# Ledger of designs, part 23: VH-VL binders against q5qx64

Target 1, 184 residues: q5qx64
Amino acid sequence: MESESHWLWLFNTESGKLSVKLSDTDVFDTPYKPSQLVNIHFNEQMMDIEDATTFQIVSETLEAYPADKMPCAPQNAALNATAWCRFGRPQMPQSWHFQKSDISEWPLERRLCELNSGFDQGLFLILDTDDEFATCLLLSEGMQLSAIKSLRQYHVIKVTLNRLLPATVDLALSAQSNWGQQLA
Short names: E, the ipSAE of ESMFold2; O, the ipSAE of OpenDDE; V2, 0.75 times the mean of E and O plus 0.25 times the DockQ between their complexes.

## First folded at step 10 (VH-VL; framework fv_lacutamab)

Design x5 (at its last look DockQ between E and O 0.74; V2 from the best seeds 0.00; counts 0 for: pae E 2.2 > 2)
Fold by OpenDDE, look of step 10:
Structure x5 (fold): chain C 184 residues (1-184), chain A 123 residues (1-123), chain B 107 residues (1-107)
Amino acid sequence: as target 1 above (184 residues)
Amino acid sequence: QIQLVQSGSELKKPGASVKVSCKASGYTFTDYYMQWVRQAPGQGLEWIGWINTNTGKPKYAEDFKGRFVFSLDTSVSTAYLQISSLKAEDTAVYFCARSGRYLWSGKYAMDYWGQGTTVTVSS
Amino acid sequence: DIQMTQSPSFLSASVGDRVTITCRASQGISRYLAWYQQKPGQPPKLLIYAASTLQSGVPDRFSGSGSGTDYTLTISSLQAEDVAVYYCQQYYSTPLTFGGGTKVEIK
């Protein structure tokens, strides 16, 4: 998926809504609150090449998965991911919500992960990683964290790497590839 | 402007140690990983590893584990590469290079480079 | 490890010519590919990242394309100052790996 026109960031200072103007008739609204975003001092701003690059790669990455295995539209996820990468505030780690995984080192190439709260398991897009933490965007429609707390789709959370689980969709693809090679 | 300035050329004997410095300026040092790359005479580029300038945690390519050690002095925005038990095959130009910032675009591309440090190992 | 096969190893062309360098990865690298220019006695210079994004300050005669395993660097109109060795580099997975380089000369 490629952008055919110049997209614009839109920020409404009254409503606090961050949006992307895709065309004269098409505006995408992000779900993020002003408190989740850095201070924005524009009403309109052209997306820069970095934003476009992020969007393109995220979109292509998500589009590579079978549509029936993805809980969201790749374009929507990519737009929200791009928005967060550009304007998202750094998050405090909240690893206590999630069970530990057996993974000692998270592979760089794995951009999807799952987290398990004990109440629910959700699919996440990894927005950023370092040697300690991962910033993750929820792709699932929702995820229950506790009896009284839930995440909504595209919510961003930061967790320690030892909470990341391999994404089921990745495991399935890897298995298919291995079988295909063995049969070839 | 962003600059990486490396220490001068080194001539060492086999078995000796060398420590190459890379001083960064023009940006927040701890916001970007520092990469290390070497280039043997007349050869291509070879990735040694990187160091997280914020946490100090290094990652080495397998071939460089053991004798190659990354370190930092954040107070002076400087990264170091130490090579111990030097061998003739360690003769190369060693580069430090700033990594990008964003995972989905160019976090591990190298956008600014030091001028290189020639390390010659000869008996 | 991901191997990067770069071709050709050597290229001689005239000023104004269109030049293309190819880099093939041993597996898909999802556009996590950078191109560097290295002039004699100088460190490498980043030209392109994310396969096709031009680094700031780089002339627009340079362009990158590709996906999956196959990527190309194109110089639309070769200039005398473009004499250098060019390298591709994947940063899809560790260890980071470079292509073998392409030496570009002017006829």
Scores: ipSAE 0.879, ipTM 0.940, lowest interface PAE 0.6, mean pLDDT 95
Fold by ESMFold2, look of step 10:
Structure x5 (fold): chain C 184 residues (1-184), chain A 123 residues (1-123), chain B 107 residues (1-107)
Amino acid sequence: as target 1 above (184 residues)
Amino acid sequence: QIQLVQSGSELKKPGASVKVSCKASGYTFTDYYMQWVRQAPGQGLEWIGWINTNTGKPKYAEDFKGRFVFSLDTSVSTAYLQISSLKAEDTAVYFCARSGRYLWSGKYAMDYWGQGTTVTVSS
Amino acid sequence: DIQMTQSPSFLSASVGDRVTITCRASQGISRYLAWYQQKPGQPPKLLIYAASTLQSGVPDRFSGSGSGTDYTLTISSLQAEDVAVYYCQQYYSTPLTFGGGTKVEIK
């Protein structure tokens, strides 16, 4: 995308803030701390075509959902997803915070999931899966993990596939489509 | 330079077995899935499946479960497709192809392909 | 399984012509779509991924567009070396599936 190709990664070494300069007057701040990031050797760097492509496809995937069913603007989620895909430090699995499901495989087309800590259940964007793990970015505004720990919006956690639950928003859309059936 | 080099063509009789190799070079073999695709004479492309080169876990298209077996030798960066109980309908060019590493943007698009291995099954 | 339908199956055009190939998915695939070029006796070559992103080293006369179920590959000015069969492929879900191909040749 040409509009995304004009965007710049900004890194402020004083504050440790990773941001995206969208225009001369518009800067998007990511919530990530320097300890969560790798491969930052710049104060200012052009987004490359892979960054722009990630932003585009995540935005459009999330825009397919009704806005009143989503806990965040798709563009904000896409910017943070792009930042994490490019600069996020690889995570060790932290599955112990979450209740197990009976899922052993996850369909490629399911880009959203939910995780249940026993205290809270949050909606996540799946950044990557393989045959063992999913890397998940929190879309919900916050999620309590334990009596003393919480996960903030857009932060990333890695879990084994047997922690994933189908997203409620996907189940609701499936039920709604069945009621609208009409024969040709 | 990224390269996938496949084994040479095979002429087989029905009921025989064949093992096609795909040697990768120019990248870290275990960072990318390997895909297998076939093309019957004068026909289009047909996905057989993939193998996770890090775990060795395969995924097969339903019509290829059973007689088609993927394997790896990571010490020589090589993937294998073995086909048992060959049938005339297995006559095709068999390609290995690397999945893209690109999260969301190009995941499972096939960015580099082997030259193809022709397997001919006839009596 | 997601069925991919390409059209046309065959087309002839002159050098310099604008060529458009279409690919329709049996359900929405959210831009998880690739285009490949296969010349005679060669393996396929990736041209476009994510519906519209040009693969490195591919001439910019190739472009892709579309969303949902309907996608297009466009060659803005056909060249002699573009004679090939073109395939779309979805990677939205497994099994991965290809279109039937479009053979492009010069009149």
Scores: ipSAE 0.574, ipTM 0.833, lowest interface PAE 2.2, mean pLDDT 89
ESMFold2 (binder alone), look of step 10: mean pLDDT 93; pTM 0.951

## First folded at step 11 (VH-VL; framework fv_lacutamab)

Design y1 (at its last look DockQ between E and O 0.34; V2 from the best seeds 0.00; counts 0 for: pae O 2.9 > 2)
Fold by OpenDDE, look of step 11:
Structure y1 (fold): chain C 184 residues (1-184), chain A 122 residues (1-122), chain B 107 residues (1-107)
Amino acid sequence: as target 1 above (184 residues)
Amino acid sequence: QIQLVQSGSELKKPGASVKVSCKASGYTFTDYYMQWVRQAPGQGLEWIGWINTNTGKPKYAEDFKGRFVFSLDTSVSTAYLQISSLKAEDTAVYFCARSTYRWFGKYAMDYWGQGTTVTVSS
Amino acid sequence: DIQMTQSPSFLSASVGDRVTITCRASQGISRYLAWYQQKPGQPPKLLIYAASTLQSGVPDRFSGSGSGTDYTLTISSLQAEDVAVYYCQQYYSTPLTFGGGTKVEIK
């Protein structure tokens, strides 16, 4: 991993883009609109320790999964997640009517979830939770919500906890772990 | 300067209720979860729960559900812990503490109140 | 619930000594581990979070390491002002849980 201490937040007032300057030649663009963001009154800003820590934790979390089972690169997801955590407007995430899950209580250690719209099912990274809602970042390349509406990758939504489904990738890992224990 | 200032010591009888306040300053109150931790005399630290200062949604440890209630007054950047039906075993120092950052790693506590001593005696 | 086993419960060392405190979780906690210092009559003070990240303002003689279930707080050169009780805390899952504490004294 590259040193986060040298990374810069970039906000272009003309284009309305929030980006991360990783190096002199490497800039990462987030998909977020200015209307989705707060505290963006800067051109350049150093990434702080909090952001770096968030990036590191998210990256490590996602890197624990097989690459072929993930619909995105861990670094890209982590950068977008970090951007949202720093600049995302808390009241902005939209909600949608997803299908209910059979889960009564969502365990905090589960960082990934799936949501089913009835048209599609997508993989999400959970950014925040309380007793009622989860703020989720789409990791899948896209997700159809209705016949005419879809989510794009790294878009953030807010859903009630009773809509969260266990991630398939987590179930697979659990199965492998249990199998290993049974064989031991 | 970030500060959490808690209300003063409380002496209560069993069955009574107490409300501890925690006033935050030096940062945006609604951007960080507020944690509550207690410490019985001569004992270790025990997590009570947290409250989302933006949404007002609380999370309680199982042992604290029912009699312990978190609340907020965002207009004055203050979090509250109310304990009802007090018991002798509730005698402890109660701390409020700010979470470190916004993602799942946020549940460490970087700034603490000075603590509020609650004594329950007949 | 995740149990945090902290050792030793008591530690006496000389000024300048290298001190090590260990914390073991009952299950993997993925570096969601913090260390606190508490002096008498004071609230806990955050020293380390994310297992190894030094909190701002904390002397660099403090360091944290570890992964999985095993974590360590190290004081490279113990100072007189370091006399306190130290706690580890996991925030991998709720309920958040603390170690039993380590009382550090100077000989």
Scores: ipSAE 0.242, ipTM 0.752, lowest interface PAE 2.9, mean pLDDT 91
Fold by ESMFold2, look of step 11:
Structure y1 (fold): chain C 184 residues (1-184), chain A 122 residues (1-122), chain B 107 residues (1-107)
Amino acid sequence: as target 1 above (184 residues)
Amino acid sequence: QIQLVQSGSELKKPGASVKVSCKASGYTFTDYYMQWVRQAPGQGLEWIGWINTNTGKPKYAEDFKGRFVFSLDTSVSTAYLQISSLKAEDTAVYFCARSTYRWFGKYAMDYWGQGTTVTVSS
Amino acid sequence: DIQMTQSPSFLSASVGDRVTITCRASQGISRYLAWYQQKPGQPPKLLIYAASTLQSGVPDRFSGSGSGTDYTLTISSLQAEDVAVYYCQQYYSTPLTFGGGTKVEIK
């Protein structure tokens, strides 16, 4: 076990609330309802090295983007991604909320995507892909899925790959690089 | 007990074909990608590609597209690597290896077969 | 393609020594990095994935660290059974690529 990790998982067995104690004065609440989580049998538990690794990878991935171009603090997304990877229930695909894209390939290094419900378009962190599905965590503040349904920030949804769109922030960075090359 | 058992050594002439098998046991075969890696004599490791054992969809490193073909027989939990039109440069030990846990370690390789030596000599 | 530069190519150390092996990627790989041990006459064995996560059954004298482009494998107290070639591998993007290896021997 890595000796530098001091964070604790906190679980209130009465309310079903999952949180991270970062310090004596700082507790981070996850937004997940008990129905979205596996059964949790502790009141508190140390984060392990795999939890710390997940947090670090997600933080570093998102910190590569300018802060004013991201709809969330990278550390908040990383805490929620860590919680979901550890305690989230397996997801059934819910592709019907989203319009099909014309993308036929998804590069492994593309860790962000966007999804379009026809009502809204949101930015997501990709937690996992295979050649059929992507598991996506919403980074945008919220996303309308239908006339009566919305997806809240940091909530996770699973979709077939043909729903993925290139993230606007990635396209913007690529476009800025092209402008720099043209001018130089 | 997770185990990958590969077929035996092969001695081939240039232009021939070879098919290496990799039989998995001790886990659910279709839950984990299978990867293929080679190691030429006295050399390091080189990634050939992977195959999704659930869908059968392969991905190859660019230098291996064409002559190298992955396939599966999921009924016997076995992956195959077929190499056509063998060249002397294909002389190597060929390993199958299972992909790791799916989140942020998915494409690391946690269990390896013992290796199959393919020798291509005139 | 991401090139992995591993150093040193060879090292010799005594039992009990602390050993450090380094691996540098040609671009940032965001901790998508594994370390393997290959003992003579054996297939590679996974030691560490995600830069720092120890694989089950691996002794805790092995540890990994690093971020961005620079990563290290550390053996806190070298043992006789640690004679092997060690490889790093990135899995940030395809094609997956390995470092050139570090051969570790006992003096």
Scores: ipSAE 0.635, ipTM 0.848, lowest interface PAE 1.8, mean pLDDT 90
ESMFold2 (binder alone), look of step 11: mean pLDDT 93; pTM 0.952

Design y2 (at its last look DockQ between E and O 0.64; V2 from the best seeds 0.00; counts 0 for: pae E 2.1 > 2)
Fold by ESMFold2, look of step 11:
Structure y2 (fold): chain C 184 residues (1-184), chain A 122 residues (1-122), chain B 107 residues (1-107)
Amino acid sequence: as target 1 above (184 residues)
Amino acid sequence: QIQLVQSGSELKKPGASVKVSCKASGYTFTDYYMQWVRQAPGQGLEWIGWINTNKGKPKYAEDFKGRFVFSLDTSVSTAYLQISSLKAEDTAVYFCAREGYRWFGKYAMDYWGQGTTVTVSS
Amino acid sequence: DIQMTQSPSFLSASVGDRVTITCRASQGISRYLAWYQQKPGQPPKLLIYAASTLQSGVPDRFSGSGSGTDYTLTISSLQAEDVAVYYCQQYYSTPLTFGGGTKVEIK
């Protein structure tokens, strides 16, 4: 898996499209608009070890879940997370789209969360947290934020911790484990 | 370039208090959490906790809640560890260490102070 | 709490040997693992974070690998200056915890 570091970033300066060349015949397009990315000055660049690390961690995290509980292929999420971590513009918090929870601190080990707009509830990968904010990448296939606005898959939003909800997949697994232990 | 300089060794009696300082230079102090780790003589490393250097919010490992208190003086880029009611088992080298860069290396400790030996004996 | 178990606790090898140190976590830690080198009388020094990412300024004879619960630090060609105690550390969850250390000596 560490051999994925030979993959190449491709950037089309005319279209502003960021992609990953996986092989001579296989190219993965990221969904990010040029306005969401930092200024990119290359047409082609080798992925570095930090990129490979992001890909590996995200892949491992998501592959631990049954495929029918994940709204996306883990590898697609990992490629997009890698692209965002490397080239995404810093985000200002946009917490107002989401309903508040009572959380003021998020456990370090929770790598997935859900956010609730009042219209929809989406599953997110947490890319980064501190004691104020979480940077979240949408795993669900679209999420309605208001009557007229939606967040697209793999897009990133930053929120205060009091918008985070435990992921349903983690709650279900915990409940199953506790039930099994009660039967001992 | 990046440097953490700690205060000198301390010899204390049981029941006393000690305050270890850790002065940072070469980077923006409030951009990185400060961690504290101890190492008893001939033993391994033990995490005490961290402090958010911007907001001053600490987090302690359970065994260190109470007598171990982190504080800051951001005007001089300095973090402090104060230990009250010292016990013989508190004898150790105490290190400050800076958190790493965000994303997936954040809580690896990328720069360390030289250590402060605290000896507690009768 | 996540227990980190290192092996071996002591290792003696010749200059030029390939050295392998293993670290096992009591549960999966998803590559949230660092390796440190501590030479006598010095603080620990970060070698590797995220299981395999080399810290800036660390010689490339050091490498890290592993996933899940099992992780490895490799020194491809041991040098005299590599005499130290090596520690792994998980940062998957709090409390952050270290392995017991591996003392490496030159025979």
Scores: ipSAE 0.585, ipTM 0.839, lowest interface PAE 2.1, mean pLDDT 90
Fold by OpenDDE, look of step 11:
Structure y2 (fold): chain C 184 residues (1-184), chain A 122 residues (1-122), chain B 107 residues (1-107)
Amino acid sequence: as target 1 above (184 residues)
Amino acid sequence: QIQLVQSGSELKKPGASVKVSCKASGYTFTDYYMQWVRQAPGQGLEWIGWINTNKGKPKYAEDFKGRFVFSLDTSVSTAYLQISSLKAEDTAVYFCAREGYRWFGKYAMDYWGQGTTVTVSS
Amino acid sequence: DIQMTQSPSFLSASVGDRVTITCRASQGISRYLAWYQQKPGQPPKLLIYAASTLQSGVPDRFSGSGSGTDYTLTISSLQAEDVAVYYCQQYYSTPLTFGGGTKVEIK
């Protein structure tokens, strides 16, 4: 899916919803609350080139994976990711005590990761890193953090890098590529 | 106005060390990574590595590990590249360049220093 | 490491001509590609990032396209001031790697 220059950010002060107007008949709602957002003092705002670029990259990244292996539509994830990158409050994402990984260094090319809470394991899109923390957007439909707490799809969290696990879908792709090379 | 200003040309003997500086202005220094790239005479561009200006964490290309060291002085918005045990093959123009955001296609080097010529000759 | 194969290495064209430079990555780089222009005695200048996004201040005669492994820089109408060496660069994975460069001259 290609981003359109005429896409609009919409913020409804009454409902508190941040949306993307894709067309006259197509509006995409993000799940984010006003308290999670900054710079939302507008009703309508044109999506800029930076946002469009973000959307395109995220879309292409996610579309590279088999659809049956992804827990969400690439377009939905890309729109939410773009929304967070544009309006997300950086200090807002909460952390949780996830299980430690055995990874010493996270590769730049890995845009997906998994996190294990001890109760559940979820697939995340990495939105940003600062070499200490990763800001992650949940792609799975949900994730149980504890007996009483859960994450919803497209929720954003911040975790230390040593908690990131390789995504199962990435491992599968790597295995296929290696096999192809061995057969060549 | 965003600017990266590098230190002047250097002439060194083999085995010596050199420290190139890159002073940034016009933006928040710690919000961007600093990239280092070199270019040998008549040759193409070669990536040396980067440094996180906020955390001070460097990443080096494999061929540059050991003798090449990145450092920072955030108080003066300056990044440094030190090369030890200089070799003739280190003769090149060295560039610092600001990196944008790595994630989702924003990590191109949008602003460059003017370059620092390092010549290693006996 | 990801190898970037740039072609042609040299290009001579007339003012007003359409010029195309190609860059091929050894593996998919998901549009994590930039194009730079370097004139003699100057540092590289960013033209395009994210494969097709024009850097601010760059003339619109420059455009980038491509996906996967194959990318193209196009100058719709070559100008005299466009004489330079052009480089593609991937920032999909480390180490960051550049193409070999394309020297563009005017006939």
Scores: ipSAE 0.756, ipTM 0.905, lowest interface PAE 0.9, mean pLDDT 93
ESMFold2 (binder alone), look of step 11: mean pLDDT 92; pTM 0.946

Design y3 (at its last look DockQ between E and O 0.03; V2 from the best seeds 0.00; counts 0 for: pae O 4.8 > 2, placed apart)
Fold by ESMFold2, look of step 11:
Structure y3 (fold): chain C 184 residues (1-184), chain A 121 residues (1-121), chain B 107 residues (1-107)
Amino acid sequence: as target 1 above (184 residues)
Amino acid sequence: QIQLVQSGSELKKPGASVKVSCKASGYTFTDYYMQWVRQAPGQGLEWIGWINTNTGKPKYAEDFKGRFVFSLDTSVSTAYLQISSLKAEDTAVYFCARSYRWFGKYAMDYWGQGTTVTVSS
Amino acid sequence: DIQMTQSPSFLSASVGDRVTITCRASQGISRYLAWYQQKPGQPPKLLIYAASTLQSGVPDRFSGSGSGTDYTLTISSLQAEDVAVYYCQQYYSTPLTFGGGTKVEIK
């Protein structure tokens, strides 16, 4: 809606840098390398309805959580999620980095998950799911995947559904709801 | 300009097969599910299912599992609906339509012109 | 499965009249509701998505409202070119489901 009315995609065709112009004085740089993005042929382009809707979905999802429980500003996550959904290159699954869970199905409305590499456990936003895979954007400030590999904040990884763990923040909120119902 | 162009109408006998194509242009094909919807003569709209154009994974409404098969050729931005063992009740206009893939919560914003499949003996 | 009940099934009105069409879902759908217009011999056209957001290129005489289970499409001043069948559709969960349609005619 209003937050999108003056926002523009900026793309430097020489460097491959993707940014969002929020105002004449504010530019938000995405962290994605040119190799992670599809071919982009504009220098400047208005955000469309899909971009605005993606931004709104992510913002509303994350703003529903207490700010001290989120490892990032919801708006930053929403801008990067919107950029990835629009311009991100398809991912190959990389499930082998993560320990299996005992989950056989994942509720469509549950947008947060955690993944455990055995070295680290990170909070992710789920961008997309199907019957086999989830595409996940890292919300945590960074995550070690192996002895020699790490995943940077806002970067995207694709995993089989049996790697997803319930987010700790969702479990805590559910427990609060049950507790509140018991107090009468 | 965003456009979905479907293959021409088909006249078939019961028991035959048909393959309807839907060629997309003007947008990034793999960012959108391709939806399939049918409309029997004088009837309302009926959702058949969708296919995730990025993964090739289909989802079918229960009544359409089996004889209805979705497929893709991403190299030419084209989705296909194949119907085998055609029955008279399959007579309908078949539409393709796109919806944004992410989060699974988007409407069908662009539709093909429709392909009439007539099954008659 | 989420049933979509659309009312009325048929409506006849004069040019300039205000027209309302209602759509009720069998459970809450969190504003994941679209309205489509289908003119004779044409494919459906998206008018409104997310219950109230007007699709690009759609005249502002069309509007949508509602939440939970109850949704409404309004045409503030009916025009001759609005003769069509109108469908609501939920996209909250699969299977995606349409209302039965509302045929709008000019008197």
Scores: ipSAE 0.314, ipTM 0.728, lowest interface PAE 2.8, mean pLDDT 89
Fold by OpenDDE, look of step 11:
Formats: C-alpha cells, structure tokens, sequence
Structure y3 (fold): chain C 184 residues (1-184), chain A 121 residues (1-121), chain B 107 residues (1-107)
C-alpha cells in the first residue's frame, strides 16, 4: 500500500469529478459538482499538510465510534470532509428548514449532530461553526427533507445552531461512560 | 446491524456456470469493497479478489482471472460472483466479505455465511 | 506475491494457557496484517487488524504484535470457545494472501 504522502487531488474537467488518488488502485471520487467547488483549476496536485491534518482529525473522530453505529465508512466521510474544506465554494452550502432543537450554543468538541427535517432524521458531521450557523456534512446514506426532496450522502448543508440535535451515538457513549464511572 | 447474506449451496457439473450472490445490509453498500474468498474442503483461505462497490472495478488474483467475474447490483446492495467453466477444483465454500476501501484497511470485518459450490460429475 | 508462513499448524493447549501463533511474511508488510478466527461451519471472524488493533467486540485476551515480516497473535488465557482455526492475512499489497492457518484445540 502506498503511504498517505502520495495522495493526490484529481480534477477531471471533462467529467467534472473531484477525486483523491490514494494509490494506483485506489481512487476516491467525491460527490461534489464543479459548481460547488472553487480553486479546481488543476488536473493533479499533491495534498498538503492542512488537508492531511483535516483528514486525520475527522477520520480519528469518526473512528472513535463503533463501526456498527456509523452509517458510513469514517475514511470516506473524512475524505469528503477534507475535499469540502479545501474546495467547497464559500457561497455554498444551501440551507433547509429543520426542526428546532432549542439549542443556542454548540460545543466545538462535539463534531456529530443530528437534524430533523420533519420527515426524517439524519446524522451529520459538523465541518464548521460560527455564532449563528453550522456547516454539516450528511453521514447517513440519505435523508428525506420533504415528500419530494432528499439529501444525498455527504451532501453539505448549512443550518442555524438551534436546529442541531445531539447525536444519538454520542448520547449512548456518554451514558456508557457515566455508567462505567459509577461502577468504578 | 451489518449483515452479508449469501445465496444457497450449489451443485454443478464440470463445465457449468454458477453465480453466487451476496446481499449486504445495515451499512452503505458503496462505502466498502466487497472481497471474495474461497475455502476448499479442509483447506485454508484463498483470496479471489475484490470489487469496488462504488465504481464496479474489480481486481482479481492472477489465478482467478478469466473464469471468475465480479458484478454488482447496487440498487439492492448485492454483489455477485460468477464462475464459468467450472472445474472439480472449484469445489469450495465461497465467502463474500466487506473491507474498508481506503488507507490500507483491507481487513475483512464482516463476512457472509458462505456458499458451498460443489462441482462433481 | 507475498507469502505468509504461519506456525504452528496445530496447537493443543489447556484452558487458561497462553497461546501464541506466529506469522511471517516473505517481505515487509508494514503492519498491514490481520488475524481471523474461524470456527467449524462458520465464516472467518476478524480479530485483529493493523497488526495490533483489536476489532470491536473481540475479547481483550486476544492481542497482536509484530512489525516488518514477523507477527504474532496471542491469546493470553485460552478459553474453550477459542477452539478454532486462526489465519493471518496480509493486505500490504495484492494479491491478498493468507497464512496456512493454525488449528487450536483444547487438551
């Protein structure tokens, strides 16, 4: 297997695909459209330290969860997250009206959240937050937004902080930790 | 829960073909490679190859190129192994197993129950 | 191709015993090594990956170590339910290759 040092960003102008070449046999395609991306005026370029760091942090964060509790491969999510962080267009992502959670402040250390559309509830990775909004990447295979509209996996959306729900997987882990402490 | 369910046992004559199915559930099918491994009676494990469930691109071990063909139906999260021109030596239990797609994590963490393929005249 | 030589082929020990299985690769595989447990009539079960990382749900009596070409699976205290055939597997490069297996039985 080739080391991470050989990872390359690939952009195909014909297909409009942004990909990561991990090895001669492993190429990861992101689901993002050219219209969602900026600074894609290249065919091939090496991933930089910032990209590697982002990937590492996200990957490790997601790998901390049991595999059977995650709706996607942590590394796939991490690659897409890294791709978005580097190439995501500032005017993106789009927003949608989710159910209110009555949360006005979100801890930065909590990287997972859930959003409820009223039709469905999905697990998201928080890519970025400010005083008002969270940029979230869908980890669930899909999420129904309305009777006729759905989000695709790894789609990025921006929501107000008061729409964020604690992730079920986090609550479960916290409960286990508390239980362990009580028994200790 | 993550599960791989394979098709039932097969009894075939030499020269015939067989198609084994492996249906995945409980996870995003296209996020993981599907590996194929066989085990002859009383023997060890032998890697046949894998298929990229996202791109459909297969990789075969050299000994399995030609008669062994991987395919997918992503709409039903199912991978297939087709063996043509069956030989007696193809008699084995065939397993599908998922593995991570990237970063050297080709360890197989979830397996199907196996499909016995018996080739006899 | 990377050849995986696993030893011993057969091991008989008592409950509670420390058991070690060795796997040697024909070349360095940089800890891209997995260990599997296969019980009769069942598919293999992943125990260890990345040479030493315990798969979720696997008892901590199982451990893996090693680097370069030499790797070891250890069962710190053998249990009756551990009767199985164990396989190492490298995934450093294709073709993926398995060791010959080690049959572990209880005396």
Amino acid sequence: as target 1 above (184 residues)
Amino acid sequence: QIQLVQSGSELKKPGASVKVSCKASGYTFTDYYMQWVRQAPGQGLEWIGWINTNTGKPKYAEDFKGRFVFSLDTSVSTAYLQISSLKAEDTAVYFCARSYRWFGKYAMDYWGQGTTVTVSS
Amino acid sequence: DIQMTQSPSFLSASVGDRVTITCRASQGISRYLAWYQQKPGQPPKLLIYAASTLQSGVPDRFSGSGSGTDYTLTISSLQAEDVAVYYCQQYYSTPLTFGGGTKVEIK
Scores: ipSAE 0.020, ipTM 0.633, lowest interface PAE 4.8, mean pLDDT 90
ESMFold2 (binder alone), look of step 11: mean pLDDT 93; pTM 0.955

